VH-VL binders against q8ssq3r676to911. Designs and how they scored, part 11

Target 1, 236 residues: q8ssq3r676to911
Amino acid sequence: SPQDIAKQLTLIEFKLFQSVKMKELYHKSWTISKSKFENSPNIMSLITMSNKIANWVATEVVTTPHPKKRVEVLKRFISVAEHCKKINNFNTLMEVISGLSNSAVSRLKETWKSLPTRYVNSFNSLQNFLKTDENWKSYRQTLKTKETPCLPYLGLFLQDINFIEDGNSNLSSENDWVNFKKMNLLTSVFTEIQYFQRHPYFSFSTHQNIQTYFEKDIVILPEKELYAFSKFIESP
Short names: E, the ipSAE of ESMFold2; O, the ipSAE of OpenDDE; V2, 0.75 times the mean of E and O plus 0.25 times the DockQ between their complexes.

## First folded at step 1 (VH-VL)

Design r03 (framework fv_roconkibart; at its last look DockQ between E and O 0.04; V2 from the best seeds 0.00; counts 0 for: pae E 22.5 > 2, placed apart)
Fold by ESMFold2, look of step 2:
Structure r03 (fold): chain C 236 residues (1-236), chain A 119 residues (1-119), chain B 112 residues (1-112)
Amino acid sequence: as target 1 above (236 residues)
Amino acid sequence: QVQLVQSGAEVKKPGASVKVSCKASGYTFTDYAMNWMRQAPGQGLEWMGWINTDTGNPTYADKFQGRVTFTLDTSISTAYMELSRLRSDDTAVYYCARDSYYELGFDYWGQGTLVTVSS
Amino acid sequence: DVVMTQSPLSLPVTLGQPASISCRSSQSLVYSDGNTYLHWYLQKPGQSPQLLIYKVSNRDSGVPDRFSGSGSGTDFTLKISRVEAEDVGVYYCMQGTHWPLTFGQGTKLEIK
């Protein structure tokens, strides 16, 4: 079921999120190509998993050749995204929406036109929740309620840390007050990450068959094959 | 000696795609994000999105989502922007510019690449 | 999208005299980290834009000290204390606080 898929992805991704150590975030170490896997291993595992799930969503759509069944695949993923938002898993929500927004999927005009109104409205509502207007205002307002358990969108934490690190480099670096201000801002972000790490999804049970599927059986197509399948199932 | 050198002018027909390159030199490529802007003739500037040059993760402005793709070849310190399903109103000069993840503004810009879309 | 409104759109100035360009945003540009991501660029005739001022008031390296920026919230100003011939071009403000990043319409500075 879409609910079961959302819960199992939540368990998988929350385990990775909970493993992130604050030292992995020091000095933007995850952005340094030469050492990021050594210095930020758990952050990189999360990013890798996020890309994998987004690609998986796109792959499942474009490898479903029958139009009627392809619409059902869209409905299932929109339902997965709905359940992700309901259980406060905003990281997986972003991955699923990103997969459905892939150019290979978004170009399937006839498939999207066949989507029932309820699913169109739901998809638009989820996109609006994740819109970047006013610096992610809708998403950030929801996160400020501090409702737990919650798996926040990792990318926005990383963006905030980047802004803090780079924004405070333009003032005199010899000034102890400037360094204190930077440290105070970074500590606030780290504290928020740790707050969410402390509240696991204790009520969700592992479904081993689904877990094994995401570990071993998931199909990921290269970008060029993804688009090739897309053009085959709906000609330009 | 920081320099961003873009590929040459392109003439395209509606419905085609274009790929613009931006080769960086004089700095560590992966330390700065790469942004893409465009400027229609006689018009102002429009931001299209950016790419994290270390992770390869792009972010696109909503207007261009689904039509634009940012990629990298870090071995030659080069960023690429591909715009598909071109229309006549995509005629513009396209710019790359580097940035420290939105904090310093765009301190170095490429020379611009004119893309003309006409039938 | 955040609308950035510049005034004036055309600014003829006598050499050696001061100039002032206003930029107003449709929303506050103060970000959650306390910074205001408002930047100014100059596009000289036939050239790419170049950064002048970042985060309201910080001069980019190599920019003459006759350029200064000020403002807060939604209202910002770029000032040139003494206009020189090399200052001719189109000036753009840009906000980086809200996604998507947006530019003002430009102010064309010309010598009378």
Scores: ipSAE 0.000, ipTM 0.385, lowest interface PAE 22.5, mean pLDDT 85
Fold by OpenDDE, look of step 2:
Structure r03 (fold): chain C 236 residues (1-236), chain A 119 residues (1-119), chain B 112 residues (1-112)
Amino acid sequence: as target 1 above (236 residues)
Amino acid sequence: QVQLVQSGAEVKKPGASVKVSCKASGYTFTDYAMNWMRQAPGQGLEWMGWINTDTGNPTYADKFQGRVTFTLDTSISTAYMELSRLRSDDTAVYYCARDSYYELGFDYWGQGTLVTVSS
Amino acid sequence: DVVMTQSPLSLPVTLGQPASISCRSSQSLVYSDGNTYLHWYLQKPGQSPQLLIYKVSNRDSGVPDRFSGSGSGTDFTLKISRVEAEDVGVYYCMQGTHWPLTFGQGTKLEIK
């Protein structure tokens, strides 16, 4: 069920999130191509998983040739996204929405037109929630009110850290030192991450078969193939 | 009680250097950054830069780069600002101010030090 | 550099009457963390500046509630609900979002 998918992905991704160490967040280690996997292994694992899930969502949609069945696939993922939001898993929520927003999926106009209004509204609401307007104001405001357990969108933390690092350079020095402003800002981000890491989703039971499915059995198409399949199932 | 006490007024000739001290008390000196501003007579405030009191690492505004030096004596909780190659337009009251939290602004200021540059 | 523009530069006010000072920045003062680092200072005659408002609308300790700050983006306002004699001095806005830190020209509040 969509709920089961949401819960199991939450368990998988929270474990990855919880494993992230603060040292992985220093010096933009996750952005350095030669050493990102070594210096930021847990961050990279979570990023990899996120990309995998987003791509999987798109793959599932574009590899469903029957129009009616494809609509059911859309419904399923929208439901998964709704459940993710309900259980405060915004990381997986972002992944699902990203997958559904993939160009290979978004171009399927007839498929989207076949969705019941309820699902269209739900999808639009979720997209609106994750909009980047005013620096993710809606999402940030919501996140501030959430108690644990909660899985925040890691990508935004990484973005914030990047902005802090880039925006707090010395005026006259080329030294890579952390000034008080930068330290405070980074500390705030780290504190927030650690806050969310404190309490796992203990109320969720592990379904090994579902987790194994996500680990070993999901099919992911390359981006080029996604689009090809999309054009095949629904002509331009 | 938090206090910042600056050194007394200075009169200098053009081309000379001046060193102003700012002694902090009532708090842990190394926990807060120290900023330096100046105010020419009848004019507004101008930020000169700041120094990390923990690491001793200074940051200068571009206008003063190469002419100003911030230093510390942490043993006596004192910050120093030295301005060299003085000219008449450097005549101003110079202030030190504590930066407790960047988010909170400058919450404590020194009493100011008048530096007069005249031939 | 970010230019801070205050208006008016001179503000004569009758005791007990309200006062308002505007501060505009040449670019947005919203930082990447979502905060806006716009602060207000008062420099009373013959004294050092003192902090009044931090981050647009927060009163510093000991600051009377007759002082209030508001605004967003590039437009900010300091208001005094009822001016008292001790409020005389020069008010400065300062932005701490962008390097270098910059001040407004100052607004001189006087009693009529």
Scores: ipSAE 0.000, ipTM 0.476, lowest interface PAE 11.9, mean pLDDT 91
Fold by ESMFold2-Fast, scan of step 1:
Structure r03 (fold): chain C 236 residues (1-236), chain A 119 residues (1-119), chain B 112 residues (1-112)
Amino acid sequence: as target 1 above (236 residues)
Amino acid sequence: QVQLVQSGAEVKKPGASVKVSCKASGYTFTDYAMNWMRQAPGQGLEWMGWINTDTGNPTYADKFQGRVTFTLDTSISTAYMELSRLRSDDTAVYYCARDSYYELGFDYWGQGTLVTVSS
Amino acid sequence: DVVMTQSPLSLPVTLGQPASISCRSSQSLVYSDGNTYLHWYLQKPGQSPQLLIYKVSNRDSGVPDRFSGSGSGTDFTLKISRVEAEDVGVYYCMQGTHWPLTFGQGTKLEIK
């Protein structure tokens, strides 16, 4: 069910999120190709999982050749996204919406035309929530009002840290106000991450079958194959 | 429609404390730091310190360390500056101003609060 | 502390004429990121200060193009190409590179 999928992905991704150590965020170490898996292993695990889930969503859509069944797949993923937002899981929400917004999926005009209005409206609402307009205004405002438990979108934290670190020098004197301000903003990000890490989803039960599916049975097509399957099921 | 509205003028005796408020509206309070400045009559501007509105961490200029306290009430988007052990030379207009974490300067200022210290 | 020195401190100007204010810092304000955190503020009589120019040469939103900032390192200039009555007030430079933040003494622009 969409609710169970949302809950199980929340447990999987929250465990990864909670494992992230603040030192993994130092010096943009997750962006350094030759050492990122050594210095930022939990960040890389979560990034890998996020890409995996987004591509899985796209794969499920383009590998469903029957039009009516493919519309049902869209409905299920939109429902998963709705439930992710309802339970304050914004990380998996972003992944599902990203998968559905993949060019291989978004180009399927006949499939989207067959989607009932309720689901079209829901999808549009979720996309609007995740708009980057005014520096992610809608998402940031919502996050500030949320009580725990909550799984925030890690990618935005990484973007903020990257932006702060950009142009920061190794040498900062005690009287370097620019560096002090940047460090203060960085501390704000770290404090927020740690706040959410302290409050897990205690009430959610593990469903072993669903956990095993995401661990070893998930099928993901490479980007080139996603587009090829897309063209096969709906011609340009 | 960004506004910073400060509390009204205060008259205090030497040795007392004063607490000035600065209520923000028209923007997300925690996206900008809040700075405090003062200006004695006929004198220039003096920076007192700042507070990170997201973490609540204050930083004070050395001259005011130990006498000034910056606090927040994020539920009402309000910053506070409390100055203790007042002296006559603390008579000044006190200003709050918001500051971009990206050093875009103090783009919006409160209207100022006159604090008069006299016996 | 970084000392910010403005000159002149008093600037009487005839309406329509240009005006120029100098600001010098006791230390370089160039940061390692290539930016220079030097800002200019105007305090009109009876009002709060307002931002005019940030990071040497960038006009704040709504500031007329007759205002321009220039300079590098330790020597900075604010220019008004044609002074208008609304420009009367005290102009302050401020450095944001070094701790603690410091302002110049202020330059009072007056109409002759």
Scores: ipSAE 0.012, ipTM 0.504, lowest interface PAE 8.7, mean pLDDT 86
ESMFold2 (binder alone), look of step 2: mean pLDDT 94; pTM 0.954

Design r04 (framework fv_roconkibart)
Fold by ESMFold2-Fast, scan of step 1:
Structure r04 (fold): chain C 236 residues (1-236), chain A 123 residues (1-123), chain B 112 residues (1-112)
Amino acid sequence: as target 1 above (236 residues)
Amino acid sequence: QVQLVQSGAEVKKPGASVKVSCKASGYTFTSYYMNWMRQAPGQGLEWMGWINPNSGGTTYADKFQGRVTFTLDTSISTAYMELSRLRSDDTAVYYCARGPEYFDWSYYGMDVWGQGTLVTVSS
Amino acid sequence: DVVMTQSPLSLPVTLGQPASISCRSSQSLVYSEGNTYLHWYLQKPGQSPQLLIYKVSNRDSGVPDRFSGSGSGTDFTLKISRVEAEDVGVYYCSQSTHVPYTFGQGTKLEIK
C-alpha cells in the first residue's frame, strides 16, 4: 500500500541518514569526484539511494503502457508522497516529487489530464511546498515546527553547507571575524542534523518483503531509456 | 505571534553584575541567532554580540570581550546577557533581537526586538 | 570596525513632503556571495527599534510602500515619498556584512 511503501522507505533512508558522520561534511568532501566515496561514504549512499528512488518512480510510470493503469500509478505515487509528508519524511517526499517531475513523466499530457482533481491539487500543493522560491521558505518554515521523528531533506543541508563554505570566505584583514561567523553557521547545520539523527522512527515495523524489493529487485531505467519509453507511450 | 519579552529594569552599584533575560515565543527558538544591543540615554545603538541558540556559539564585540557573557536555556526559550564589573557608562537600555536564520545566511535583518531593559548604574 | 555615517542628523519635514536620508560606509558592504547587508531601522519615541528595509531595498512585512531604499557599495539612501505624522522618530542605517555589526549615528525626523 502507499502507506506501507512510505514507512519502509522511511526506515531505509533514516538508517542511511543516521549513519552520516559530521566529518563527512568537512571541506565539501562529498563534492570531490576522486575521493567522495572514501571521505563521505554515507552521504554518497543516501544520494545514490535518492537518485534510485526518483528514477524508479519515473520508470514505473513510463513502463506502464495502458493509460488507465498509468493514471493509477500516478495516483499511488502521489499517495506515497502525501504519506511521506504526513510522517515528516521530507527526503523521500523530495525523491517521489522529483521522479514525477522528471521530463519523461511530466511531458505525458494526456496521462496528467486523466488524473482526478483531488490528485492534481495534492501534487500541486506538494510541489509548492518543495519549491525553491525565497530560499525554500515553505519547507524551512515547516521543518522548524516539526516534531521528531523527522527525516529532513539532506540535499538542502548540503546546499547550505556549500553556500556557507563558498559564500562566507573572506581574505580581508577581518579574516578572524569572518571565519568565526562561518564556523558558527557550519556548527548550526551540524547540530540540526545531529538532532534529527537522535530521534529515530521507533514505532515503525519492518516489512521484509518491501525491504527486499528495494534492496534487490527495483527496476530503474537510465535517463535516455526513460525518454524513449515516454515517447513510445505518448507521441510528441 | 512572534515576540521577545525582556526582564524588568535594574539598578546596580558600580562593580556589580547584571543579568538580563529575553524570552522568545511564537517561533522555533533554536532556528534564529539572538543579538544583543544597547543604547545609552540620548545616544545611538551599539551591537554587543550574538549567540546561536542551536549550538551555544557566541561572538562578542571587542569592547565587551571579557565582561559580557551570553547564555541560554532552550527548555524555556530564554536567552541571557550578563554584564560584569559595571561602570556608570554602562547605564543604557539593553535590547535583544532575533537575527538571521542559521539555515538562511542571506537574511541578516533583525526583524523582532524585545521591549528593552533599562539598567542604571549609580552609587 | 566599519564606520557608518548618516546625513543629515536632524531632518525637519513638512507633512506630505518627501524626505531623504543618506548613509555611507567606510568600506564596501558587498559580501563574498554578492549580497549587500545594509539595513534601515526606525525607532519611534519610547519604543524599540523596528526593521524597515533589509538588504538595501527590501521592505519588511507591513512597511508602507512610501518607504524605499537604494544604493550600492558604500553609498545608500532611504526615501520617504510623503511623510506622515507616524514617521516621527530616529532612523538608523546598519551593516551586518562585517563583524562587529555597526550602526549610523541616527537621523531624527521631526514634523515642522
Scores: ipSAE 0.000, ipTM 0.410, lowest interface PAE 17.3, mean pLDDT 84

Design r05 (framework fv_roconkibart)
Fold by ESMFold2-Fast, scan of step 1:
Structure r05 (fold): chain C 236 residues (1-236), chain A 120 residues (1-120), chain B 112 residues (1-112)
Amino acid sequence: as target 1 above (236 residues)
Amino acid sequence: QVQLVQSGAEVKKPGASVKVSCKASGYTFTTYGMNWMRQAPGQGLEWMGWINTETGNPTYADKFQGRVTFTLDTSISTAYMELSRLRSDDTAVYYCARVSDYGEYTFDYWGQGTLVTVSS
Amino acid sequence: DVVMTQSPLSLPVTLGQPASISCRSSQSLLDSSGYTYLHWYLQKPGQSPQLLIYLGSNRASGVPDRFSGSGSGTDFTLKISRVEAEDVGVYYCMQALETPYTFGQGTKLEIK
C-alpha cells in the first residue's frame, strides 16, 4: 500500500540521514568529485538513494503500457507523496515529486488528462509546497514549526551550506568577526540537522518484503531509456 | 502552530440566522479545504459540508442544502458558515475542521466549537 | 448514504485493561488504490474531536502506540492495549470514501 511504501522509505532514508556525520559537511567535501565518496560517504549514500527513488518513480510510470493502469500508477505515487508529507518525510516527498516531474513523465499529456481532479489538485499543492520561490518560503515555514520525528530535505541543507561557504569564502581570515559570523551560520545548520537526527521514527515497524524490494528488486531505467519508453507509450 | 479559532456562543430565536466564523493560522489557508460539522446536545457528530478554500466552491450535505451557506475571506484566512431559518433542533455545537492534503479526507485540526442555542 | 454502526455504545473498562471497539460500514470503504477511508476520532469531555487513526490503521501524530486500528472492507476495530485515565471520552468511526461523510453513533469509554 502507498502508506506502507512511504513508511518503509522513511525508515530506509532516515537511517541514512542519521548516519551523516557533521565532518562530512566540512569544506563542501560532498562536492569534490575525486574525494566525495571518501570524505562524505553517508551524504553520497543518501544522494544516491534520492536519485534512485526519483528515477524508480519515473521508470514505474513509463514501463506501464496500458493507459488505465498507468493512471493508477500516477495515483499511487501521488498518494505516496501525500503520506510522506503527512508523516513529515520531506526528503522522500521531494524524490517522488521529482520523479513525477521528470520530462519523460510530464510529457504524457493523455495520461495526466485522465487523472482525476483530486489527484491533480493534490499534485499541484505538493509542487507548490516545494517551490523554490522566495528561498523555499513554504517549506522553510513548515519545517520551522514541525515537531519530531521529521526527515527534512537534505538537499536544501546542502544548498544552505554551499551558500554560507561560498558567500563568506572571500572574507579576510584575519577578521575574527567575519570568521565568527561564518562559523555561527554553519553551526546553526549543523545544530538543526543534529536535532532531527536525534529523534527517529520509533513507532514505525519494518516490513521486510518492502525493504528487500528497495534493496535488491527495484528497476531503474537510464534517462535515454526513460524517453524511449515515454515516446513508445504516448507518441508526440 | 496550526490553529482554528471560532467565534463565540450565540443565542437566536426561531426563524433567525446565525453566522459562525473560523479563523485559520499557522498554515497557507488556501491549501486545505474547510469542513463543517455539528453536534446536538448528547448526540453524535453530523457532517454539514465543506468548502474548497482555493476555488471557493462549497459542497453541502442534502439535509442542509438551501439553508446553509459557506463563504470565505481569504485576506484574513477565515471561513464562515451561515445557517438560516433556524429551528429549535438546530441547537448544537458547530465545528470547523481542516481537511488534510485533500487526499486522505481526514479532519486533522478542529476549531474549539461554537454553541448555537435556538430558543424562543 | 453509507451507514456506520458501532458496538458497543457504552464501554466501561478497568484501568490498565485492554479495550476494543467495533465499527461496521454498509459498503466497502476500500478504493482502487488500496486505501481504506475509515478514520477514528476521540472526543474527550468538553473538548473538540481529535484524530486518532486515519485510513484504517495509521496513527495520527502524537497518538500513543497503545492505540491501533485494523480491518478491511466493511469491518473495522479500534484497540487500546492498556487503557489510561486520559483515554476517557467518546470514540467515533467515520467513513470518508464518499459524501456525505458519515459517523458511527459513538462509543463512550469510561473507567469503572
Scores: ipSAE 0.000, ipTM 0.390, lowest interface PAE 20.6, mean pLDDT 85

Design r06 (framework fv_roconkibart)
Fold by ESMFold2-Fast, scan of step 1:
Structure r06 (fold): chain C 236 residues (1-236), chain A 123 residues (1-123), chain B 112 residues (1-112)
Amino acid sequence: as target 1 above (236 residues)
Amino acid sequence: QVQLVQSGAEVKKPGASVKVSCKASGYTFTSYAMNWMRQAPGQGLEWMGWINTNTGEPTYADKFQGRVTFTLDTSISTAYMELSRLRSDDTAVYYCARDLGDYYDSSGYFEYWGQGTLVTVSS
Amino acid sequence: DVVMTQSPLSLPVTLGQPASISCRSSQSLVHSDSNTYLHWYLQKPGQSPQLLIYKVSNRDSGVPDRFSGSGSGTDFTLKISRVEAEDVGVYYCMQATHWPYTFGQGTKLEIK
């Protein structure tokens, strides 16, 4: 069921999020191809899981050849996304919306036109919530008011750290005050991450069959194959 | 304490427009979807649609699409329903109601209702 | 549109006795999220409707335990174990699984 999927993915991804050590965020180590798995293993595990879930969403859609059943798959994932937002799981929310926004899925115009208005409006609202306009204004405003437990979108924290590191490094040759400001900005991001890590989803029960499915049984098509299936089910 | 207070009764001529307001208090306005219903005299309830209170994005029942407009003023926690090209069969009590679902999702379980606004359409 | 049919339309009940209202939908109300969005509302004379039961069997806050909801798929029942004077009004079932949301025609409960 969509609610069970949302809850189980929340448990899986929160455990990964909680495992992230602040040292993994030092010196943009997750961006260094040769050493990222050694220096930022938990960040890389979460990034890998996020890509896996997004591609799984796209795979489920494009491997459903019957038009009516494919619409039901879209409805199911939109419901999963709705539940993720409701339980403050913004990381999995981003993954599901990313999967549905994959070019292989978004090009299926006939499938999207067959989607009931409720789901179209919900999908559009969720995309608007996640829009990058004015530096993620809608998402950031919401995150400030959220009670724990909450699984924030890790990608935005990583983006903020990249901006802080890159922007302030250009000025750091001037004096120690610039380095102090940079460290202060980084510390505020680290403190926010640690705050959310301290408050897990204690009320959610584990469903072993669903956990095992995402660990071992999930089917994911590579990028090029997603496009091939997309073209097969709806011609250009 | 949650309250939804609607504007007063109105009498309109056929072809006119009416705009009903619904002012919310006692909760965060943008956290819950707002729905609109109507009830003709002696008849049952009819759902008109809902509005996402965070984005202002409305969803209308097909019967009303093209004649009804839902809008918000989040600065005063107020939702509006405007119905145009009024006919005599639009005579009804119009209700706003807060959904228990999130602002982006209407679940149809309306815990709080406005007191209703009687709109009479007569020549 | 999903048609919601209530029976009876008129329900005279002796004070303190049980009452039962049936609601049937023209198609299944099980949503793709596995929830059944079937709700019950009471409209007392001269008042706005009030939520009694949501998602088939969940009592809203402040609703007495003498009210209970049950059912699945297309057939649903609202039961009042012992009717009190304050229960007079029109009872509506409503589905919110399919758009547009639709209400039953209402059941008027009266004390005889």
Scores: ipSAE 0.000, ipTM 0.405, lowest interface PAE 19.3, mean pLDDT 85

Design r07 (framework fv_roconkibart)
Fold by ESMFold2-Fast, scan of step 1:
Structure r07 (fold): chain C 236 residues (1-236), chain A 122 residues (1-122), chain B 112 residues (1-112)
Amino acid sequence: as target 1 above (236 residues)
Amino acid sequence: QVQLVQSGAEVKKPGASVKVSCKASGYTFTGYYMNWMRQAPGQGLEWMGWINTYTGNPTYADKFQGRVTFTLDTSISTAYMELSRLRSDDTAVYYCAREDTYYYGSEAFDIWGQGTLVTVSS
Amino acid sequence: DVVMTQSPLSLPVTLGQPASISCRSSQSLLYSSGYNYLHWYLQKPGQSPQLLIYLGSYRASGVPDRFSGSGSGTDFTLKISRVEAEDVGVYYCMQGLQTPYTFGQGTKLEIK
């Protein structure tokens, strides 16, 4: 069920999130091609999982050739996304919405037209929640007031760290005041990550069949194949 | 009160295995990494490895790889260190210690167990 | 592996006098974050080690202000401004920058 899928993905991704050490976030080590898997292994594991889930969502949609069944797939993923938001799992929420917003999926006009209004309204609400307007205002305001447990969107923390690191790149590293400001900003981000890491989803039980599915049975198409399948099912 | 309580002293023969426990209390067990160290009589501290208490993933120092196993029982907030194929030079006090990332990933060991003396003699 | 070297290994001190311990690493412990991943521990006789100073210069909870840490990169110093009887024990520096984590050989502080 959508609720079970949301809970199991929460357990998988929170495990990865909690494994992230603060030193993996230093000097943008997750962006350095040759050393990122060595220096930021848990960040890379979580990024890999996020891409896997987003592409899995898109794959499930475009590999469902029957129109009525394809609408049911959209409904199920929107329900998964709703549940992710309800349980404060914003990382998996972003992944599911990203998968549904993939060009191979978003172009399926007839499929989206057949989606009931309740689901259209829900999808639009979730997209608005995750919009980048005013530096992620809606998401940031919600995160500020959320009770634990919570799995925040890792990608936004990574973007914030990139901005902090790059924002001081033209200033002398010998300037103690500039380095002090930079360290204070980085410390704020790291403190927030550590806060969420300390409060796991202890009340959730594992469902072995679902865990095994995401571990070894999940099917994912590469981007080129996603678009090819998309054209096949709704190409004029 | 935050504390780590270890199992009692052990006396083993060469070739045997020993399993030391480390029970945490006063904090959320899975929120912190658990590190293992040893100290031979009159010698300094030696790091053996860590275990991520949420994932169960251990990392072992090369010297101990293949002889040491770190495990958890999260239902009782307890970490275990099992060292196999014991030699006389494994005689040491074994410590568990909590790695606190609260201080911005300092990786400092802020809470230590009381130590477990393991004596290996024929 | 990062090698940690302490000096002196034996430190007799008169009560109320200052004491200083040096720690040198074979590799820079200064990370791009601006922090030095160097920590100091005290092991009192018959007890487990206890954290004194973390990240080069920050005092751990409950540690009196007569203890201070300084240094950057490869050279670090632990200073006690006025040694008290309770300060007796073995002091260890440790690098937490990379695994395997490594300790200095220890400095035994004794009242003379």
Scores: ipSAE 0.000, ipTM 0.424, lowest interface PAE 16.9, mean pLDDT 85

